# Designs tried in a protein design chat: VH-VL binders against Transcription termination factor MTEF1, chloroplastic (MTERF1). Part 18

Target 1, 262 residues: Transcription termination factor MTEF1, chloroplastic (MTERF1), of Arabidopsis thaliana (Mouse-ear cress) (q84x53)
Amino acid sequence: AGETSDTGILFREKLIYLQDLNVDPHKALRVNPSLRSAPISSVVSVETLLSSTGLSRPAVGRILDMFPDLLTSDPESEILPVLRFLSNEISISEQDIPKSISRCPRLLISSVDYQLRPALTFLKTLGFVGRDTITSRNTVLLVSNVERTLIPKIEYLEEGLGFTREEVAKMVVRSPALLTYSVDNNLVPKVEFFIEEMRGDVKELKRFPQYFSFSLERKIKPRHRLLKEHGILMPLSEMLKVSDGQFNHWLLELRLRSAERR

## First folded at step 5 (VH-VL)

Design X56 (from L11 with heavy chain H99D P100R K107R, light chain Q98R; framework fv_libivirumab)
Fold by ESMFold2-Fast, scan of step 5:
Structure X56 (fold): chain C 262 residues (1-262), chain A 124 residues (1-124), chain B 112 residues (1-112)
Amino acid sequence: as target 1 above (262 residues)
Amino acid sequence: QVQLVESGGGVVRPGRSLRLSCAASGFTFSSYGINWVRQAPGKGLEWVAIISYDGSNKYYRDSVKGRFTISRDDSKNTLYLQMNSLRTEDTAVYYCARDRYLWSGYRTYGMDVWGLGTTVTVSS
Amino acid sequence: DIVMTQSPLSLSVTPGEPASISCRSSQSLLHSNGYNYLDWYLQKPGHSPQLLIYLGSNRASGVPDRFSGSGSGTEYTLKISRVEAEDVGVYYCMQALRTPFTFGQGTKLEIK
């Protein structure tokens, strides 16, 4: 053994602190090298601010494990502005701030001036106002880049489906998750299947934009195959909203009634 | 240098008013809640009031409710305690103390910076 | 509201010996977020109070590691593993869970 150093002891205290929060110290140090030299008081200050919002210790640990860069963030200049934005500009109640953060931890690493406020302004132009305003349930929309992510999705729905901006805005207000889906990996394959295989009228998609929330491979295709096999046509909402058990029961009853009438 | 400096104390008769000030320097004043804590001569510490970082939440010790008003002016980095209808029992050294990351409006996370205090004497 | 009671009210310690101060709250200081809202402060003679421990067990910046806080709910302890001359003063616990925040009556630590 060698001599005990203050630096070595303090570093070990940081490792114990992280482990107590269920933060992986190895991953945290790899992702955030600044953590090696940061004083433990700085790291504890971030935890203290996050816990002050009402977040439980396990929830704070999960967030810090997910985003280790937060461990060396300046609470006043980097974290507090996000909390103030949620409280003052979105008007989320103090008791719901922890829910907002838990549902979308990425809010804490997002710039208010360059990301969150521009996104809020854009969403308001689409109709996220009044009863449809952004709440703790859909703050995930605020962490998407307007120009590189949100606008291209709107444009795809306009140009790809022949909808007006107003019609697309109504769709996304009714189904906000649309703005979180990949154009290439989610929207395009589902549109192509609907038009080419299901022979669907695209106007039904603006009446039931929740279509895009269902798995193409696990729900849409299998249920369409069964309906096509039996010569059955039905609205998307009837086809997709029910559980697998309810759908199969309905299909079996329909077949039984058909067989009895023959 | 992170610092809080109290002023405005003095000697007054019962029923009179005083306004205490607490000047902050060396940190982002608008990010912190601030407490007033007092100590009567030879006695223990007694919490008086707190104001949240944004001024939206103010809480007081019962014996000063309706008589004392806590306020802040972030443009001047200054905290105030307006003390009306003073009583002999209000005689104390008054400290302002920074509240670390007050968020929920009524909980504190350690008062880590304290001023030197200003003396208020209420006597007839 | 919440009453804080310290024991003992005074303590005389030989330098190098340990010291222990107890603090009891009339109501639990454990919040649903998992934290205990109890602070410890030291007021040295002629000085302003200084923070020693916050949220039950966290040492404030610059506080020597010979100071430690423990406890949960209604019973808390401040321990000094080896008392030094500079530790002389009055120690206060304070509940920070809800307003009005309340201090214990104080424990005076003196050197024999």
Scores: ipSAE 0.005, ipTM 0.482, lowest interface PAE 11.7, mean pLDDT 86

Design X57 (from L11 with heavy chain S31K S52W Y106F, light chain T99W; framework fv_libivirumab)
Fold by ESMFold2-Fast, scan of step 5:
Structure X57 (fold): chain C 262 residues (1-262), chain A 124 residues (1-124), chain B 112 residues (1-112)
Amino acid sequence: as target 1 above (262 residues)
Amino acid sequence: QVQLVESGGGVVRPGRSLRLSCAASGFTFSKYGINWVRQAPGKGLEWVAIIWYDGSNKYYRDSVKGRFTISRDDSKNTLYLQMNSLRTEDTAVYYCARHPYLWSGFKTYGMDVWGLGTTVTVSS
Amino acid sequence: DIVMTQSPLSLSVTPGEPASISCRSSQSLLHSNGYNYLDWYLQKPGHSPQLLIYLGSNRASGVPDRFSGSGSGTEYTLKISRVEAEDVGVYYCMQALQWPFTFGQGTKLEIK
């Protein structure tokens, strides 16, 4: 709507505005074509709402660069409901809302009705209540689809490992990151290694669900190999909780003692 | 596919007995509580009974207490409703319906999977 | 027993228009865990009931965004923003706060 040359000038000003926010204009236009015709005032309104939460301008720019569809979102009907959900239903303090968003920008493009609220309800049935309630630190759990993502992970732990729903619920409450891990790419390979190579008892995984937070290739396999070479058995927590330097120093010292005895 | 299939309905005279079955497939039956819900011809839904996922707790509507018994056989993935001393008022389509996460007490949500129903007619 | 009362008992709606159904409970359905134990079900003609809304306001899997639940304590509302032909059927509210679970009498939705 307007003259072609005037529209062209307004478009140029929009590109300059995006560059000032450190948003890649070419990426933004490719991902969100409606940005080409959207008024600059709409983009400014989105930036203003996000900044009003306490987010720094560079932080807002990073979020908009990551999710360019936000640049043409209606602040009142599409963004504000997410902010109100975090404040009113999760009870995150106004001061911590920027931290929640910074830790999980995907919250801003997630439907309250179709994604966030159903996920919160599901998580509460698992035991994320009281002192284990969802906070600014674990809002990442809210952006996972219940049916397609969360339930299959719980079912894998139940049926694949022989755990009860109550036991699985206790595991995920104790180690919430479990719900963020891929079944095929994370859980299955780590379980198979634990059972087949480490000859582990799956009951230990209930006692130390943090096992799944460690890299299979960079930490679990190398440390197990070293322990196996020296005929050493130890609990998962003792094997994995120490730094690489501490673990390697201890093994190096053990090797030196063995050499000295000869 | 996640499915519940009822069977065992029929036509009986007052005072007689019927046993309804509900066969589960496509999910781990032993992890869920299951409800029986009935609907009289042209009337609304009426909750009848529930059995906990582990069989430890059972609840009944007052009008069927002492006459109906809910039970489960997890080895067969099957729920049962033994209906004794049937009355004309028990005439209805009987549905079984899955109740997720009962181990959490009142932290559970609604009945998300329903069978097609089996018809019970008690006539004099 | 908790008594559930629905209003209206029937309504006729032109396709594309909104519809609203109310449900009242004889006592509060708000649990100490913060949830309202009120579910909504739809029974299409000749079909089994299906879950629409659970715990007051949460849409069940596969339920269109046209459906929304609201309310707390003793007063609840199911809203359909734009009624479609496939929405015809009987709508029931149910409380799951205590045994026995109890349903409302049902609201029949028809197309004008």
Scores: ipSAE 0.000, ipTM 0.369, lowest interface PAE 22.7, mean pLDDT 85

Design X58 (from L11 with heavy chain S31R N57Y S104T, light chain Y35W; framework fv_libivirumab)
Fold by ESMFold2-Fast, scan of step 5:
Structure X58 (fold): chain C 262 residues (1-262), chain A 124 residues (1-124), chain B 112 residues (1-112)
Amino acid sequence: as target 1 above (262 residues)
Amino acid sequence: QVQLVESGGGVVRPGRSLRLSCAASGFTFSRYGINWVRQAPGKGLEWVAIISYDGSYKYYRDSVKGRFTISRDDSKNTLYLQMNSLRTEDTAVYYCARHPYLWTGYKTYGMDVWGLGTTVTVSS
Amino acid sequence: DIVMTQSPLSLSVTPGEPASISCRSSQSLLHSNGWNYLDWYLQKPGHSPQLLIYLGSNRASGVPDRFSGSGSGTEYTLKISRVEAEDVGVYYCMQALQTPFTFGQGTKLEIK
């Protein structure tokens, strides 16, 4: 398999270091073969930079285990630009950088020029500005490819539901998680159920885009069946925002009122 | 090759001024914070000042505050230390040293590249 | 300001024997991120200081594995498992938790 720059002893030094970080050495070597020849100082440099942000040692280890390609990344040219982008272009405070990374470790393996900045620019055109600007809580939106992922979702909502770009942008700003959901596996099944089975008015989806955050099988379908069985009509927000206990109590109250009116 | 080279030292009388320079090569200077560290003859290391990678954060040892000014010119890959109102106690070899990954400007660790030093002698 | 105190101030070792240097800080150098902001430097005679250990226990690039750093909070130790002639010099600990950054007094290591 060719030659390595390290000996068996130096290689074992790296394995011990990885194990101390709770990084699986076998998985890391399978995913990142370059790790075998990289000096241990390379791995330590990456850990050092990540720790300098305020990330705990276990958190750093978890990130490196999740993305072993980081173990041989050049901190100055590959990681530091991401940290500076978060601090300078998104204006995330230094104290919140660790939270941003912990919530979305994929930021660290994302190109600033080809992924993060284009995504930020696109999101700003949708209305993620001012009070609705990208913060440490929603940086996950920055790791989705604009042309292959974000635009198709916007187009589905425009064309599939008959909404204007302005209406879709308003929905997305109000419920940013919409941009993280699969069109085929999440959006389409929920829209089809809403239109075909619930006989819903799509205008209600503009008013309550949080509809798409609820489980189709565990919440939407079961609650709809109960309401349909008892001939009860209620707004999506009232149907979905409450706990199971509150929903059952509310359903009982509505049933009693229907009986009392007669 | 990565290196830092200090210059501008010399012999001056108390109350005079000197400007030290630290020229960087072999790395992207604009991405690093840099320290000035001094060492009096036969004495230990004494930290003097720091400047962050973007120049927005500067801090000085109390004994030099108001007299010394740290600055950088990234277009020339050069760090400066303007030393005014020099005292005999400022006599030392002055080193510049980089912070390997200082992007915040507040905390540092691992000064991994040091210059060879430039000597400042303040005497009557 | 954080005060750094080293012990001993001087140490004489026979080649091949171990050496140990202690560093104490006037307040904890342990940050909430789990890192200890303490570095170790070596200044060989006639040379500039060089980094040995950073953030408590991490060896700098090119530093032999016979050097190790340990400790947490206010007490730190630098160990050399087998002292070699090239290890002669003055060793300094430095805290980088807050400005002004402060060095210990230095420990002079000499060969018997």
Scores: ipSAE 0.000, ipTM 0.443, lowest interface PAE 13.7, mean pLDDT 86

Design X59 (from L11 with heavy chain H99E G110Y M111F V113Y; framework fv_libivirumab)
Fold by ESMFold2-Fast, scan of step 5:
Structure X59 (fold): chain C 262 residues (1-262), chain A 124 residues (1-124), chain B 112 residues (1-112)
Amino acid sequence: as target 1 above (262 residues)
Amino acid sequence: QVQLVESGGGVVRPGRSLRLSCAASGFTFSSYGINWVRQAPGKGLEWVAIISYDGSNKYYRDSVKGRFTISRDDSKNTLYLQMNSLRTEDTAVYYCAREPYLWSGYKTYYFDYWGLGTTVTVSS
Amino acid sequence: DIVMTQSPLSLSVTPGEPASISCRSSQSLLHSNGYNYLDWYLQKPGHSPQLLIYLGSNRASGVPDRFSGSGSGTEYTLKISRVEAEDVGVYYCMQALQTPFTFGQGTKLEIK
């Protein structure tokens, strides 16, 4: 009874601490069961390290709520190496570290040796060097597994579309978001629509890789159908880069011109 | 087991120099910022200097600026405090104190482990 | 420099009774990140200082739960719910908001 009471008091203290950080303690315990036995000092150590980077208390809470496994991470062996990698190997300035983490919290749960450094090395072989080097804006590329995620995307663009590795490298450097898109759920449907419905030349995708950043259902298909209805062919960049308002205005002008000529 | 052991203290006349050392063991020395804190006989604690984990940031109390230099040798797990132009007011026990999770060196939260101290006496 | 003021400067307590020590800062120690940069240390006779509480209210590893820290901004309190013989020593608050880090004068706790 005395031992049970003491254990309950310590557990309750931990719950109050998490609630103060706006971390859902019940969700955290479901996702990370080891949290139940972890001392509160361990949780505080993680929070302290994250806040030392310049992250606000609410931002730290949101990150810990999103990734409860961090609550039992060893700050020195699991988190600190990530922060040093960003500062020393990516050369992100100290003041930009909090922004990099806020944009991609998954960096904090990624192994430097088994994930981040291999990904950086692979990205450098694609041309992410010099002016195109990885910055705080595109660290999301570092959290993708090279063998299981990045290489299959490169292979799809090479083998599926008939591009060389050098051509694919130029495409992804120009449109880094390509490496974040699902092959099956994003790339394949967009390529199939481009070839089968738009009857496009795949070489145009090489010239405008930003094609894959546009919504198939909300932008690509609707704009193509409007152009098809009016018998218009145009480059992908002209079709997709303008706002909905600008595109609709252009179509309105075209209709007015057509009406005046009849 | 974390340990910090200071050495290099002694008795010296005003205007002389001493170099203090703080030998660290039981943790990855290169991952921590370290502070020097002193205590004059029968008086309270007084912060002296800090060095960040990577040595890029160093800060001093005004009364020692230009006279004291903090440095570290991570290959030897040792912190140093070079004390030049010593004054009688520098007489104190000098402690090194570790601060955890100061990865960038720009913020300090607390001193979790302290050394045993080494005595510096500046007297004519 | 931020000035730290402790009260009382000395305190005599019967074992088993509570003790309370106050610390006031000349300016707010509440950072924009939401943390209060105030720590509490204990120096037992003939020993080095040891950490008790950090960031206002967080108990350091190995510190008994009878020690607690509270407060925000410029007013902080260290409480010992039931004083034991091993608690004898000098207690210091310290601000770590900005350099130079500054300590209070110290509060000497003695057993009656």
Scores: ipSAE 0.011, ipTM 0.528, lowest interface PAE 8.8, mean pLDDT 87

Design X60 (from L11 with heavy chain K107R T108P G110Y M111F V113Y; framework fv_libivirumab)
Fold by ESMFold2-Fast, scan of step 5:
Structure X60 (fold): chain C 262 residues (1-262), chain A 124 residues (1-124), chain B 112 residues (1-112)
Amino acid sequence: as target 1 above (262 residues)
Amino acid sequence: QVQLVESGGGVVRPGRSLRLSCAASGFTFSSYGINWVRQAPGKGLEWVAIISYDGSNKYYRDSVKGRFTISRDDSKNTLYLQMNSLRTEDTAVYYCARHPYLWSGYRPYYFDYWGLGTTVTVSS
Amino acid sequence: DIVMTQSPLSLSVTPGEPASISCRSSQSLLHSNGYNYLDWYLQKPGHSPQLLIYLGSNRASGVPDRFSGSGSGTEYTLKISRVEAEDVGVYYCMQALQTPFTFGQGTKLEIK
């Protein structure tokens, strides 16, 4: 009837649109209150841009549900520059852009000028060039702040373990996931366990930086405990690269041979 | 306020040339691809040419290929259509029309803003 | 080229009555991304074309709720629930799936 009823109808239309995308409307409104007054055309424009990359409608919905602030983002000034950065400066082929975004949706809320390009420049100084350049598989490295996140991790590996910058650079190029791990919650506990409980030589961490990709509680500690219990020493790569079934079978065989020795 | 203003139309004889301009304001010109669409007197709309946001992709209707060249000058926020070897069949009102989010070969979806048009008459 | 065919080519409607315009494409406009690349434009007498509906069913900003688009693949419909005097003009469908982008021949809507 009135202006209020028209506004209510438009809001209802917006809720239906979000539900059709499998976006939780209540969560979206809680996280992004400006969505309440934003026109539906704004949300449609964002969805349209993202789908133009080749992302399926369910994939777009998952991204918008994860980052509701995108629902009121200006596609031209906030989203399009990221897509163009991936295509033009990273040289990701157009068909691989959807995979890059699906693997790291945070790219879409990251500033090209203040985050993505500075991170790319820093990563190049570490050796992410040529065959080790950034691809659709490791764009997650681009969303970490250089000064607040990346540099402290490099410094921890240099100062905490006594490694040179060149040695650290080789480690992170060989195991890029190192740059995604928390110093306090991931790196420090794993280093402390390796040095204090395993009595390991830190040079082995340079040879096998993939050590930091394994769960401390679910893999490193349990396997070390079993090896220690049976008086067995082995390289980290042999200890950690095998499946639980393969490790248990191997350990059983070794125990049988040990029992025969007695 | 998005505005597109065409200019450069006129009356010319067959075989001559004209250069049309489309001056853009109220948006970041370098972020958008733009089209030329024409309409002959009393006839329907006919798409002519497209240029991507970075100028790397250009497409034309077959009847104007080799005769027309679409280009852009982002420093002047201006789109151009160089029209050579004009024919009587090219007589039309020429509109520039913006499309969002066509980059590197992706589709334009739609034309969201249109200019006022400039008239080209090719006659003896 | 994709050929776009509109029907009817002209339509006379009394004010307040509904109007319906059909658009048929020579091949499917449904892309693998799930969208139908069919748009509707209105050209009022003496004016430039203006966008009404994009991607099959989405109303452009500022377009009244009276306008709706539907259809998929090769068959599309534009509906006006209650025609008003300001709706007079020529309506065009357009496919934006591939170049050359092609328009229907237009449907002239008149009052009376």
Scores: ipSAE 0.011, ipTM 0.523, lowest interface PAE 8.9, mean pLDDT 87

Design X61 (from L11 with heavy chain H99G S104T T108S G110Y; framework fv_libivirumab)
Fold by ESMFold2-Fast, scan of step 5:
Structure X61 (fold): chain C 262 residues (1-262), chain A 124 residues (1-124), chain B 112 residues (1-112)
Amino acid sequence: as target 1 above (262 residues)
Amino acid sequence: QVQLVESGGGVVRPGRSLRLSCAASGFTFSSYGINWVRQAPGKGLEWVAIISYDGSNKYYRDSVKGRFTISRDDSKNTLYLQMNSLRTEDTAVYYCARGPYLWTGYKSYYMDVWGLGTTVTVSS
Amino acid sequence: DIVMTQSPLSLSVTPGEPASISCRSSQSLLHSNGYNYLDWYLQKPGHSPQLLIYLGSNRASGVPDRFSGSGSGTEYTLKISRVEAEDVGVYYCMQALQTPFTFGQGTKLEIK
């Protein structure tokens, strides 16, 4: 009876601790059942390590809420190796480590040996070296599986667009976000629209790979439809880089020029 | 068993040198910054020096700068404090104390594992 | 250097009574990340120091819940809700915000 009462009190203290961090305790317990039996001291040790990097308490809470498995991670064997990898192999300055983690919390649950280092090696072969090295802004690329995620995207661009590996590598170095986009939900629909509806030259995508960063439904299709309706043709960069207001002014000016020439 | 054991203390005359050692066991020594903290007879705790986990950063209290050198040999799981030009006011029990986190001078640090201490007496 | 000042320097309590120790820093220990870099240590007679509280209010592993830390900026307090015989010793606060790390002068707790 004393043992049961003490266990119940410790569990309640754990729930209060999680709520104080703004971590949803019900979600955390559902995602990480080990949390039920984990001592509160183990949970606190994770928060302490993360705060020691310079992360604010609200930022730590957001990370732990996003990845509750971290609450029972061993700081020394599971978290510290990631921090060392960022400092020693990526050469991120210590003051920038909190920024790197905040931008990509998934780094903390990623294996250095089986995920982060293989991804870094692969990215270097694509040309992420020297001036184009991985920085605190590009660490999101390190959390993608090489064989299952990165290579299929490279292969789609090679096969789908008829580009060489060298040409695709140049595109992704210029627009690294390209490696974060879904093949089926982002790349394929945008390529098909560009080829079939816009009747575009695929070499233009090589010159402006930022094409893939724009919304197909909210920006690409509406702007193309307006240009087509008025018989106007313009480069992708002029079509997509500008605000809605600027585009409307350019469209009006181009319509007036077309009327003059006809 | 996580443990720190100090050695190398003794009785020495002013102006002489001593080298203290702190042997670590039961944890990954190379992952932690380690502190030296001293306590004069009947007095309070006084922080002496710290070395970062990678040995790249070292900090000292002003009164020992230029006289004491902190160093580590991770292959032997051992911390050292080389004490030169010893003064009577350096007489104290010297503790080594583990910081639980990677520390390089940017982050906070607390000491969760302490050795039993080794006594240094500077007299004559 | 950051100067740490404790009060009282000694106190004597009857077992079961509460105890309170104050610690003042010469400058704020509140970092821009929202944490207070103040730790509390206990040194029992004949023993090495042991960690009680870190980052202002977090109890170290194995420390009973009757110990609590509070405060922010330059004013900190360590409270023992019900003093027990095993709590006898000297209590130290320490700032861990910047080197050189500095301890308070210590508070000796005795049982009446």
Scores: ipSAE 0.007, ipTM 0.503, lowest interface PAE 9.1, mean pLDDT 87

Design X62 (framework fv_libivirumab)
Fold by ESMFold2-Fast, scan of step 5:
Structure X62 (fold): chain C 262 residues (1-262), chain A 123 residues (1-123), chain B 112 residues (1-112)
Amino acid sequence: as target 1 above (262 residues)
Amino acid sequence: QVQLVESGGGVVRPGRSLRLSCAASGFTFSSYGINWVRQAPGKGLEWVAIISYDGSNKYYRDSVKGRFTISRDDSKNTLYLQMNSLRTEDTAVYYCARHPYLWSGYKYGMDVWGLGTTVTVSS
Amino acid sequence: DIVMTQSPLSLSVTPGEPASISCRSSQSLLHSNGYNYLDWYLQKPGHSPQLLIYLGSNRASGVPDRFSGSGSGTEYTLKISRVEAEDVGVYYCMQALQTPFTFGQGTKLEIK
């Protein structure tokens, strides 16, 4: 009873600490049951390490709430190697480490040897080197499994569209978000619309791979419908890069010029 | 058991050299920065030098710059302090002390200390 | 260099009574990351120094809860809520904000 009481008090202190960080204790315990018995020094050590990078206390709390397994991680064997990888192998500056982690907290639960370094090596073969190297803005690419996730997307672009590896590499470097999009839910529907409805040349997709970053239902289809209705053809970049207001103004201008030529 | 053990101290004349060693056991030596801290007889603690976990950064107290060199051999789990041009004011007990290195800094104070090795520079 | 000044330099306490030691830095030890880079050490007679408090207020592993650190910027305090015989020794504050790391001159705690 005395010993159970002492253990209960320590557990309560742990819950209060988590609440102060705005971490949901119920969710954390459900996801990470080992929290029940782990010493509070474990969570304090993780919070201290993450804060030392320049992350604000609320930012650390958000990360720990997203990934409660971190609360019982050993900072030196599980977290520090990731931070060192970002600094030493990616060469992200000390100032930018907090931004890299905030944008992609999943980096902290990713194995350097089995996930991050293999992904970096693969991305370098695609052309993410020099001025196009991985930065704090695109570290999300490092947490994608090469064989299960990245390679199938490359294969779809190569085999499905008839592109060479070199052509696909150029597309991906120009639009890295391509590697984050679903083949079945994003790439395929947009390609089918482009070929079947827009009667587009797939080679234009190599010149403007950002096509895949636009909403099919909210932007691509509506703008194509308006252009088709008025018999207007234009490059994808001109069609999609501009705001709705600018597009409507440009469409009006083109219609007026077409009327003058008749 | 986590341990640091200093050796290499002795009695030496001014102008001579000594090399101190600090042997680490019970932890991953390559993951930690290590300090040298000295204490003259009857005096307070005085920080001497630090080496980062990867050996890329070394910092020294001004009075020992150019005379002392801190180094590490991770294959032997050993830290060194090469002390050249020794002066009577270098007489002290020399401690090595572990400093956990958080990516951009130090997370804790010096949490593990050796027992010390005595250096006496007689005039 | 950052200069660390402790007061008092010597303190005699009856067992069970509280003790308080102050440490002042010549410049702020508050980093932009929100931490105060001030550590406290205890050196018992004939022993190596041991870490008591790190980053201003965090108790080191194995340190009894009767020890607490407080303060921010340039003014810091180490408190012992109830002094025990084993607490005898010299207490040092140290700044780890920038190299060279610097210690205070030490405060000797003795039992009456």
Scores: ipSAE 0.000, ipTM 0.440, lowest interface PAE 12.4, mean pLDDT 86

